# VH-VL binders against Large ribosomal subunit protein uL10m (mRpL10): the designs that were tried, part 170

Target 1, 224 residues: Large ribosomal subunit protein uL10m (mRpL10), of Drosophila melanogaster (Fruit fly) (q9vpl3)
Amino acid sequence: RGKINIQRPKAPHYERARVVAVTQPKYPELPKAKSCFKTRAERTQQQQENPYNEIIAREVRNWLDHSRLVAFFHLSSITADDIFRVRVQLHKQNLHLKSYGSKIIEQAVKNTRYEAIVPLFHSNHCIVFSPDPEKTAALLRIVRRVPQMVLLGGIVEETMLSRNQLVAYAQMPGLHAVQAQLVQTLSQAPGHLIQQLQAHQNSFVQVLDVHAKNQMNEETPKST

## First folded at step 10 (VH-VL)

Design gc50 (from gc3 with light chain K55Q; framework fv_anetumab)
Fold by ESMFold2-Fast, scan of step 10:
Structure gc50 (fold): chain C 224 residues (1-224), chain A 119 residues (1-119), chain B 111 residues (1-111)
Amino acid sequence: as target 1 above (224 residues)
Amino acid sequence: QVELVQSGAEVKKPGESLKISCKGSGYSFTEYWIGWVRQAPGKGLEWMGIIDPSDSYTRYSPSFQGQVTISADKSISTAYLQWSSLKASDTAMYYCARQWDYSFPLDYWGQGTLVTVSS
Amino acid sequence: DIALTQPASVSGSPGQSITISCTGTSSDVGSFNYVSWYQQHPGKAPKLMIYDVSQRPSGVSNRFSGSKSGNTASLTISGLQAEDEADYYCSSYDSSSTWVVFGGGTKLTVL
């Protein structure tokens, strides 16, 4: 019995039955299927060629573009009941927990400012989105009690922050002008950036460095 | 300066109860969690569990679940580790340390409380 | 079985550099950039020397540095001094158990 959310106006039972009917496996050519079993490589290739990946990638980009707070987590094995309770607590704070495949995230952020986040998703993961950066403290308070969710980092006001920088941001939820300056100051802290770069010793170092330099060089005031 | 001060050494007999303390100062006590670490004589460090002093939420390592109780009194910025019935195997040095959550380092440590259980 | 693997002992001479390894699994050291190193002098409490693989707290000498490759983290002490003689413990969060795990500790002797 899948729980969706308590505020959903439709009966979960009806929609679950519909999903089961739609996703039920079909075996049109049993002899062919029996004679040819897909290898790991063949399954991976078939998954990569899924036409819906681009549609979901656009959804991810839309969430990134319209969220002033994005937090990235490693997600260990967790029960359906436990994750549902976390989703309910987050939803009450206008925090939206989403899970996407690594391939979809890569497609979503390719050729964008956020390409540096791809290495964070080489295992089980989830993302929390919110239009309200003031909810960072509420987010951290809730996820501190979910040991299966490990904070990797995030984006606040379009600025990429490490986990330590997010904690520092959450501890000073003051004036919006002061918070904007704090985000800029934290994002320019070399030690925290170097920590993230050295922890991922491959292409991630170059991608994150390019992203950081682009952030430093593209300071143009937005005027109304 | 952040400081954690633990209670003094204890010598007990098997079957006795014990409660040791860890007092924090120099920071907002409820913003950080307190972890407890055990070190048996001549052995390494073993993480026991953690407490959020703001509402006394606790989590234990399975090795220590049911063997000890962690508690806190935020009004006096003090965390506690307690046993209802001590065993000789509980003889060890016990450290408290400040920790943001499960995945963060133990950044400031108490001086340790030596607990000796002998008959 | 959950504990991180460290050599029991290492030794070096004053002015030398030494390295202590810490080997875990894909669920701890391999999964996260959240390895910490603690120094413990005889009869004293542990002190945090390195956090998040390579970061130093205020007051820790720049002679101490950390790195990680795959499932193995390393603590390097350069310009070795007599005061560095201590036990060193690595630590990481373990996503499989969902709690902190420690290495067995390494005794550093300065000869």
Scores: ipSAE 0.650, ipTM 0.836, lowest interface PAE 1.7, mean pLDDT 80

Design gc51 (from gc3 with light chain K55D; framework fv_anetumab)
Fold by ESMFold2-Fast, scan of step 10:
Order: sequence, then C-alpha cells, then structure tokens
Structure gc51 (fold): chain C 224 residues (1-224), chain A 119 residues (1-119), chain B 111 residues (1-111)
Amino acid sequence: as target 1 above (224 residues)
Amino acid sequence: QVELVQSGAEVKKPGESLKISCKGSGYSFTEYWIGWVRQAPGKGLEWMGIIDPSDSYTRYSPSFQGQVTISADKSISTAYLQWSSLKASDTAMYYCARQWDYSFPLDYWGQGTLVTVSS
Amino acid sequence: DIALTQPASVSGSPGQSITISCTGTSSDVGSFNYVSWYQQHPGKAPKLMIYDVSDRPSGVSNRFSGSKSGNTASLTISGLQAEDEADYYCSSYDSSSTWVVFGGGTKLTVL
C-alpha cells in the first residue's frame, strides 16, 4: 500500500480529553433544593466553570505517572505543518508531543513532587512524554533541527535534569544500567535547577520579542 | 579519552584545491556535531560552520557559505573541510571542535591545521 | 565582521582578581545562557573554560567564574597566576542568525 497520503493525526490531548470525558461517570446536575439567593459573583464563577480542566489535568497526571522520560520545551512561532511533521517523527519513536495550558499543568502537578516545574509554563510551551528513557537521544536528534522548540530541561527516571544534563544523558551508549547511574550522578537540588530553567525561559521570551521585531524589519525569508 | 586529531600542515598555491581532515576518537562520533573555526595569523576566532556526522546535515556562517564545503564519513569517524579553489586570504589556522549542536559550546578541540596559501 | 566586544588587553599581578567583559546584543549575549569562554595559549588550540554563562567543565579551576547582566557577560579570574597569561575569547549563539559568534579576544598579561 502507498504512503502517498497520510491523514493529519488528531491532537493527542483532544483525543484523550474526549476519551476521558466520555468514560467519566455521568453526574447530571440534580435539582437544587436550596438555591434562594445567588450573587453576581457566584453566577459569574459558575458560568466560567470548565469541567474539562480537571479531565485534562488527570490526563497530564497519567502521562507523568506512566512516562520515564518527560522533556520540557519552549515553543516559539511555528507553522501548523511544521509542528505536525515534528509530531509524526516523534510519534514513530514512541515520543508523544503535547501542549497544555499553564493552569492545567499547575492543577496536574499540584501536591506532587513536580510542582516546582510550574514556572516553566508561563509562556508558550510543549512537553514530550515517553515510557522509554532510551529514546532521549532520538528525541534530541529530532528536535535539534527545530529551532522553534527550545529544550528547557526534563525528568528522567523521576529525576529533574537541566538541558545540558539531559544532553549528557542522551549521549550515553545504549546500556540501560549505565544510563540509570548517569541520571543519579547528574541530579541537582530542585531549587538550583528550576532557577537555571527559569533564567533560560526569561531570556528566551526576550529573544522571541527581538526575533519578532527583526522579522517585521525583514522583507521576506528569501531576501538575497 | 575524547580526542580530535587533525591532518598536517599544508602549503598550497592560489587556485589549488584542498581537503583537510579531523578524526574523532574516545566517544560516539555520531552523537556530536563537528564545528570548524578559522584563525587568521594574529587574528581572533571565526566560526565557519558545523556538520552532523549521522546524516551529513550542515550549517554555515554566511561569511563561509559557498566558500568551503564541510563533509563527514561516519564509518571512519572523520570530518572534512574542503576548498575547490584556494585564495591567499585563506591562509590561517583551522580548528575542528566537538559541539552537541550549533547552539552548544565547542568542548574539545583538535590541535589545528595550518594552511598557507602563497602566490 | 559582526563580533562580540571585548577589551583588547587586561593586566593584573599574581594573586589579584581581574574581570574581562564581553558585550553583545539582545539576540546573542542577552538572549539565552549560551555564553562560553575559551583560553588560548600561544601556539595552542583554545580550551573551554566556562559554558552556559557560569558553568565550569571538569578539570577547570574554580578560580575561573562567569556571570552575565543584560547584554554583557563577564569572566572573572581570582588568585591570578602566571599560567593564566593567555588570550581569552567569549562566544555566544546568536538566535537571530542561528550561528556562533566570537568576541575579538582579550590578551591577559600577568605582570
């Protein structure tokens, strides 16, 4: 059979959110026995309620619980076609590229050991999950050619690693035991690691502003 | 341990072709890229370009795009820098160095290859 | 050529502390923590001394430290020794051009 035409895969979070939503126990709103007075603020809060936030947060927790490799990226402006091509390449290596809102990430990691990662997601971001930490090398080879995706750091075997530590892990030969020992050796105190990652993120936001301004000044990408 | 060994000094005339080499050892050659840096006599360092030996992907500085060709042969863990037609202004020391990719530091350096082009 | 700005020379006496500056733009030094520092002795290849602004490779003396403020990175050498006499180059990845740029180099003389 031909590989002439491939259909665009549906966004992973959309498909999973849909599955979670339909498999959740149905809780119809029961008649309110006591509902005499409601303030404007209470009505506004009820109108802004989004049940999908908790469903998606549970999806994120499931990914964190079942992934031995999690990589965090800042995502700058990129075309839908380009990110789709990257997602396809990653998926073939059992690497799952997902994007979630910062409040959903905060809700997902609240009261977990990973709560410290929340500041990484205040700007545009994406996360790559995999059950296989040996795929770190494949992940970084694929992403190296995507300058719009900037590696901030990750979690390997439940240990937080900086960008350079994750790169060092990726370069190890395919000896599982040796890679596990390296992760233990490279681990840093969470405070120091998060400060390094936040510094990279803040600098990156500044770079995006400069890049956007430079793009406005340039005529076309094909100028001689 | 990690080592990059470059080919010996070259003395050439303008218009001649030249290909110099950089052999890596002590690490997985395809896991790192090889960058090339030029240093003219008495001058500073100039980054020329880089190659991914795993698939021969290259990226050049605009000053060197079209002036040189970077290539690699992963079967013998060797990267190359090549000129089709040398100029007197190509007289310089040429270093190869290991980089994780184009945005990372040059962490291990070759000893350098002195290229002298005289008319 | 577009390059990062360093002082041409700096000098100090043994035991003193000296600082070398490296000034770029918001797209290179000011953008990411991609600043590196290299030491080059006469007739030798450069050696990586500092990377990612302030990180030190194994085997590099803790007398060498790096920092950054805005568009200016600094290399500080404490307890200056005769063997520190060399040329020092800063380098950064330039996010607007997507290649590496070097500073013009600073000659350190130990008096």
Scores: ipSAE 0.085, ipTM 0.582, lowest interface PAE 4.6, mean pLDDT 79

Design gc52 (from gc3 with light chain K55H; framework fv_anetumab)
Fold by ESMFold2-Fast, scan of step 10:
Structure gc52 (fold): chain C 224 residues (1-224), chain A 119 residues (1-119), chain B 111 residues (1-111)
Amino acid sequence: as target 1 above (224 residues)
Amino acid sequence: QVELVQSGAEVKKPGESLKISCKGSGYSFTEYWIGWVRQAPGKGLEWMGIIDPSDSYTRYSPSFQGQVTISADKSISTAYLQWSSLKASDTAMYYCARQWDYSFPLDYWGQGTLVTVSS
Amino acid sequence: DIALTQPASVSGSPGQSITISCTGTSSDVGSFNYVSWYQQHPGKAPKLMIYDVSHRPSGVSNRFSGSKSGNTASLTISGLQAEDEADYYCSSYDSSSTWVVFGGGTKLTVL
C-alpha cells in the first residue's frame, strides 16, 4: 500500500520543459461556450456567483434553522388564487408555505446535514415551515384537501422522515413523549430513511453518497 | 387488525334506488379516507371517488360525478355509496378501500358488493 | 379516465420468474415513486402487494419485488407458484387528474 518511489527523482529535461511552457506568453483564447451541455456542477457554480441567489439561499437557511417542522411537497399546476387561499389557511396555523427555485434550495443546503433533500426538488415543488412540530397534524389535514400538493417527506426536530413516517408522527398528536419516541424509532435506520425521502432517486450508490457527504459536511450541528 | 366489511349482494331493476355500505373497524375511522372502486364484469379496476369521514368531504372522478353519491356516518364507522336511479350499466362489483389521501395506496379492501341491474 | 398500460397476459412455469410492466406518463409513473401493485384472485377483492414502487406490506412474500425506470414500473415475481395465478393491477397517483389511476390489468397464467 505504499507509494511508488520510482517517480521521486527529477529529470532536468522535464523540469526545464515545464518551466518554459508556463513562462511562455499566450494570447487570450476565446473558446466558445459549450453549446451541447453544461454539467449540473457547472450550472450550480455559476449560480453561486449571483448575489441575489445567495441572499435568497440565506433566507432558506434561516427558515431551516428556525423551523422544527419542514414539509416538502410536489406542486402540480395550481391557480394563483388557489395557492393563495392555501397559504392564508396555513398561515393561520403558523405554517409558512414557500416556493424557491431548485438551484436556490441546492445552494442553501449544500454542505449541510440536509443536502440529501436536493433530489426532491428536480420538479415543481413547495415547502412548508413552522417553528411548532405539534402543527404537523394540522398541516396534513389542510394539504390533504389540496390535490395539487403531494407530500414527499419532511424534517421534524432535525430528523428526516418519509411521507409515511410523517403521517405516523401526525397520528400521535396528544403525547409529546410518544411523538419523540416515534421519531427516534422511525429514524433508527438512516440509510433506508434517506432513500424514502429521495423519491426521485433510484440508485443505492447515489443515496449512500449523498448521505455520506451530508454526514461528512456536518461540522457543528448547532452554534450557540 | 384493520377490516372493512361491505353489505351483501343486490339485485335491482333499472330506475330503482340503492345504498350500499362499508363498515371500518380496527383503526380510527376518521383518520383515514374511504375510496370507492368499481369493477365491471370481466373488466379492470376504476376509481370512483373518495370521502373524508370526519366531515363528509367528498371528491369524485368526472365519470361518476352526478351518477352516485358517497356519504359516511362516523358515529357507526360506515361509508356509503348510493344511486338515486340505477341503470343496467351500473352492474358491477363495488369495492371500498382505505386510503390516506389522493396520492396514497388503497391499503385495506372490503370484500366487495356485487350489484346486478337487469330488467 | 387515464389508464396505465399493462400487457393483457403473461405466463410462466413453476419456479421461474416473470415480470409485468406498467407504463405511464411523466404526470404519473414518471413523476412519482408512488406506484402500487394489487393482486386479485377470481371472485376476491384486490390485495396490496407493493406500494411506493418497491415496498412490501407485512405478510407479502419476498418473492414479489418492484422497480421503476423512467415512465415504466415493473412487478417481478420470482419462484413462481400455482397460487400466484391471478390478475395484477398497477396504480399511480396522476398529477394531471389529481387522483389515482389504474392499469388495465395483467392475467398471470402459471403453466
Scores: ipSAE 0.676, ipTM 0.841, lowest interface PAE 1.4, mean pLDDT 80

Design gc53 (from gc3 with light chain K55N; framework fv_anetumab)
Fold by ESMFold2-Fast, scan of step 10:
Structure gc53 (fold): chain C 224 residues (1-224), chain A 119 residues (1-119), chain B 111 residues (1-111)
Amino acid sequence: as target 1 above (224 residues)
Amino acid sequence: QVELVQSGAEVKKPGESLKISCKGSGYSFTEYWIGWVRQAPGKGLEWMGIIDPSDSYTRYSPSFQGQVTISADKSISTAYLQWSSLKASDTAMYYCARQWDYSFPLDYWGQGTLVTVSS
Amino acid sequence: DIALTQPASVSGSPGQSITISCTGTSSDVGSFNYVSWYQQHPGKAPKLMIYDVSNRPSGVSNRFSGSKSGNTASLTISGLQAEDEADYYCSSYDSSSTWVVFGGGTKLTVL
């Protein structure tokens, strides 16, 4: 439904602007000062979206601050039932799948002419958070069976890892010290291999940026 | 180090059954999946499907679903590609290759198995 | 299968640089940095030369380099040598099929 009519009168300021405009001696068909005006619908959506973006940004920041494992995935078109089953499987391993704005968008377009576009929001990337980086192997094992989810990379103990580095990390047993040892071993590798790893890190950042822009262009909230 | 060894060339008649193999060595066989790729004579590469050797989970390209069966025996680090009834159009080189999942490159390839189906 | 578009053939002389293009769509090359290049000599299995657009596996010469711009990925071979004569295939993850798809292949001739 519509909002309760809260009378916050803006008419006095609007009428003043109108009076100034009608004082113009020339016909308005030759405007000299034109600002980009958004439609009422566009302004209402932008205004409503901004508070949601702030709430989501705070939630995501909190997850990032308290998670020692963060993994980023591309999410192709997938049914709500299928993604829910994946969330349940991940939750059993203390892995928390978060989609930026997907549920809010679904709710916003429910019972509208745009209901059919809801699955397109699942084509954005999603994020999995965990306080336990030793769950990386369990995470990748689960996601490998979901063709619609594609690993882009992750962050382990504040260290950015390419998808290949994250796979290598998952194959190593043990504690966070193993990840530090992996980084040290890779940094002492031949120059050729070091260049490959540096290129992967750059590509990972570019892919995240592209997907973040795709999410923003599809009006999905993004914290970064 | 990492090596995939495929079974030898086969010459078959239409209607016959066939099972070809791909044996992995130099890595933990169940950590990676095995993809199968077809190359018809003088043509390019076609991805057929993939198997997880740890539990024999499979997924096929629609073009090959129901036409072939992919299987694996993790106890001997071997994956298989099988036909119940060969067609002349099955004449091709068949490659197995190691692949982490659906989105990763095929990083190590078998030498190929030539399957010829004629008269 | 949605094949990626490659030129059928390309040629060069020893010591020259050549480039092979691979053109896809927004569902594959345009949206992902998951482009691979394979080299296939006659009668041999393909060999991975480049993965994730620009990365070389261990043992692959630095004469081979990869790049991407929009919907087009490119393989560049510098200091061309006779042994580079082969078929080259690009590959990319495709979100429509949800697996990797291949290009049609490019025959490189070293004249």
Scores: ipSAE 0.694, ipTM 0.859, lowest interface PAE 1.3, mean pLDDT 76

Design gc54 (from gc3 with light chain V53D K55D; framework fv_anetumab)
Fold by ESMFold2-Fast, scan of step 10:
Structure gc54 (fold): chain C 224 residues (1-224), chain A 119 residues (1-119), chain B 111 residues (1-111)
Amino acid sequence: as target 1 above (224 residues)
Amino acid sequence: QVELVQSGAEVKKPGESLKISCKGSGYSFTEYWIGWVRQAPGKGLEWMGIIDPSDSYTRYSPSFQGQVTISADKSISTAYLQWSSLKASDTAMYYCARQWDYSFPLDYWGQGTLVTVSS
Amino acid sequence: DIALTQPASVSGSPGQSITISCTGTSSDVGSFNYVSWYQQHPGKAPKLMIYDDSDRPSGVSNRFSGSKSGNTASLTISGLQAEDEADYYCSSYDSSSTWVVFGGGTKLTVL
């Protein structure tokens, strides 16, 4: 309906309550248009729907569902030859380096427990998948020499781990490591876990900003 | 317990060579890297570089690239910091410390080696 | 040069709380969980007090806490004690240069 302007104070008791309920601003609302024709915005949204993206999103969900180890990395500028060498080293250890667009990742994890990872992928990124969580140590050892790949965190046995928790996991044997990390996660207050996730998101935004600046500096070498 | 033990104090003249050591114990030496930190008299801490003892991979701060050599011998759990030709400006306390890799904090520190370079 | 900015000195009396700031850039302090804090007593090696912006190693008193907002990290020491008198250094990995940087250090005096 139309907007009512409460400019006149001291309405009668029964009318005051009704007027406040009707005119109290909570959110801007637009009435839903019902039409045989789609708006320009609706056509643009429909044009952005891509059957190919849904197929690849299903592939990403399949990797997430069938991998007991998933590691997330921010990826700085790296040559095709260098990333190829990294892929080969990782593949030898049954570690699979994949790169997907941020929209595809968002589509894959939307409405899942992994939705929290979406902010990590709004810039250059890559993911390493493996069915074998015992390969975490091998993964971290290989990536330690690739400064363009910055570990953000990961998922081990369905449990989301920070960078340092992944490093700690790499120091422990398989099933005992999973149980130890689960106990650690369960013993942490919910507020503490939320604080850690929020801190990681904030820090990741800064890392993305740094990466953008580093790409500019690589185009124009630093002369400081 | 984790411990890093460094070699004793050194007094040298400019132009002389020097090699100081840092021995790790109480952990798997090849699972962690060894970083080196310099502290000039009355001044703050400066990160110099780091080594992976498993394959002797090194990284240096630009200020120290070409000025020092970092090496390690994993068979005796010892890392080294070496100068081919010392300068008076090299007078400082030198610390070794354990790091997971170049991007992680320095969690356990050696006691320090005082290097004095004077004519 | 010193990459991270700290006050040269801070002072407090026993039982008070003090805070030491550490200001860097988006590539170091402002990036991920890279900030650590070290305590150095005169004539001794530094000791790690805080890592990953806010985490404490085992054996470090809960009187020490770390926080970070944007490009500024802070070390807070509550219930100040005489033995807290030391130099405090912040440190961060610098993702643009790919090496560790330190602050200039802050001398804490317990009056």
Scores: ipSAE 0.185, ipTM 0.608, lowest interface PAE 3.6, mean pLDDT 79

Design gc56 (from gc3 with light chain V53N K55E; framework fv_anetumab)
Fold by ESMFold2-Fast, scan of step 10:
Structure gc56 (fold): chain C 224 residues (1-224), chain A 119 residues (1-119), chain B 111 residues (1-111)
Amino acid sequence: as target 1 above (224 residues)
Amino acid sequence: QVELVQSGAEVKKPGESLKISCKGSGYSFTEYWIGWVRQAPGKGLEWMGIIDPSDSYTRYSPSFQGQVTISADKSISTAYLQWSSLKASDTAMYYCARQWDYSFPLDYWGQGTLVTVSS
Amino acid sequence: DIALTQPASVSGSPGQSITISCTGTSSDVGSFNYVSWYQQHPGKAPKLMIYDNSERPSGVSNRFSGSKSGNTASLTISGLQAEDEADYYCSSYDSSSTWVVFGGGTKLTVL
């Protein structure tokens, strides 16, 4: 790692963001420019359907590539004021709370080591990024008291960890070398997060198979 | 090894106050929270609330908010559940259990304290 | 209050397998891979048998396994033994209420 301070994604100033923030739609709600010569560009943009999504996906990849600590959370209904207070507390510890759509996350991590995290983002979620893995304990202390945020897992020093492994990592207050060794040791066990996802998928397949055989003798066509 | 030891059974009359205890050992007491679970006679389990012993931060389920107080003394690794005025409907078995936070399992349980409230 | 639905009772013979279901909503069982199962013998404290849907604590027999599909989690006990006769409770965090919920419990009888 070396270029953490020259990340392309800008960390927002949270207080400024709050005073000027408006509801950010899934789609950019920007007024069209009055330019009449943009017919060709407008046709291209319409066919791309939200080129903003690719820009955000690249931003997510940049955050992932330049953060030594990434934590994933389910986010249930929470007021703007409450999440703002959490964001401020996290920012003081160089922890950056971000929220991205599930398709953007999938696009960002597709064909990477971290593609297995995609199922975690099927509903409301948020991610916390930091260049400093020593902040894991501070992160967990802050979010532990936010019942609307449920820890799903994370990435520390490019190693994917389950929520239990992240907690174990945070409980080791030793030197950086000791924490790095712990991450390596924990990750050598079968990926707990991967096991959970695989178990859920297997259960779903089993239910579908039983359901199909019990209800109808007619099988779903292979042609899809 | 992790162990939670609760105080002995209590027999009380309606209107009396009561404080029961749960002492942890075999782990760093302030690293984990203590949850409280109620089980009325012949009934199932009800989560009452939780405490962080490091600073006594508490959170209650709405059914128990204002009806009980959860507290802790980290210097003696003990959590408490208390009532200012008991009701006959408080008759139940009360369990303490270790829990990292709201969303984590209750991994080690105390043996339970039976509280009987009758006239 | 009981939030998760379990059958009141199940029964099996020694050596057989039984399954106990636990049905919730999208805000609890459906939201997370964090369903826990507890075993309670008469007059004793509950014991954690399964957590995070399918994980076993140290000391719990591999005859106990957990799974989840959608809003329904299941506890399966294979090679059923007389000592398995107990009440079983499922539990999950509820994201809408933001507290822990339990199932009504299932009495397992080994015949």
Scores: ipSAE 0.696, ipTM 0.861, lowest interface PAE 1.4, mean pLDDT 80

Design gc57 (from gc3 with light chain D52E K55N; framework fv_anetumab)
Fold by ESMFold2-Fast, scan of step 10:
Structure gc57 (fold): chain C 224 residues (1-224), chain A 119 residues (1-119), chain B 111 residues (1-111)
Amino acid sequence: as target 1 above (224 residues)
Amino acid sequence: QVELVQSGAEVKKPGESLKISCKGSGYSFTEYWIGWVRQAPGKGLEWMGIIDPSDSYTRYSPSFQGQVTISADKSISTAYLQWSSLKASDTAMYYCARQWDYSFPLDYWGQGTLVTVSS
Amino acid sequence: DIALTQPASVSGSPGQSITISCTGTSSDVGSFNYVSWYQQHPGKAPKLMIYEVSNRPSGVSNRFSGSKSGNTASLTISGLQAEDEADYYCSSYDSSSTWVVFGGGTKLTVL
């Protein structure tokens, strides 16, 4: 009777080994005994940055420094099983899907050229890293079929690109042709990405300013 | 020049089957997806579903799941929308449009196919 | 079905400016800069006028501009002309459905 009611958990040995191999080297080491003094730890975190956050922030900086391709995604509600399948597909292409808290990302990119990406991480998010920018096409092909993942933008060869520019990059033949185009967009891409990343209040203020200038000067301000 | 050309208007009786087409030209047909949008007489736009022509991967909105079938033939750069049994409520204008994925705009539209279902 | 709220109609005179609003929720307009605007003349297919809140496709007049604040996106048409008389639809990606949803449409009359 017990045997009839007992369902063996579905977790083949080799699948578990794959999960460990896919996820283990990509996650920062967990803090030792972080929950031992939960009430005190909670109070301390309100007053000061956790040293653990700085360790993880350094890991994020290492990923940024050693990745020639970084892609940013919004992540809608998705099951653990579904995201695991996506991670496996990406890992086969040397694409590393990571999730970090917004405070850790802010610490990692603070005082760097990438500080502009912080607004992307106020809601549920994930990042894909790769040392190989030629994998952009493979990345987009995989993620395109994951309706819960929405491409927000990325960084290729240290140049910030909008999602439309990343799609264009993925469709270009040859690395040299793409590099030539990126030179043309180097100063423009950060401005365009920042404009797209700006939140509600800044967008409204910009519209009001544009309307005021158009009403008085007949001028339409353009992004430079 | 990117262009989507749809098949001509159809007048059908309830219970009849129908298959309408959308042919793409001026771009690599398999690099973009094709979305289908319905517009009932005097009403707004409603997204029905999408197809990847490279392998016929499809996804439907719940309102249209099981009510229509989207398919594609990449060898002739054509996507299809079909009904096994039409209802009077299927009377509408149907548009196909190019879309890169679920979150991207529908950037080029076909001219539309008017489907009229009446007894 | 209608997912985003637009006014049923707006009107203006030639040479004036008008604004059409598109109000959603935190799952669509409020969370993403992926708002598009479509123009539809009677008996014609929709035409993409604005994408990703404020970007214009090639061939679209700079009289058309887009913006967003909170859960509300806006399309502004300056220097109104007779040919601007059309239905205008907003659209946004929606994280709940995980596809694009449309507004109910706004009829613009140029008086």
Scores: ipSAE 0.709, ipTM 0.863, lowest interface PAE 1.2, mean pLDDT 79

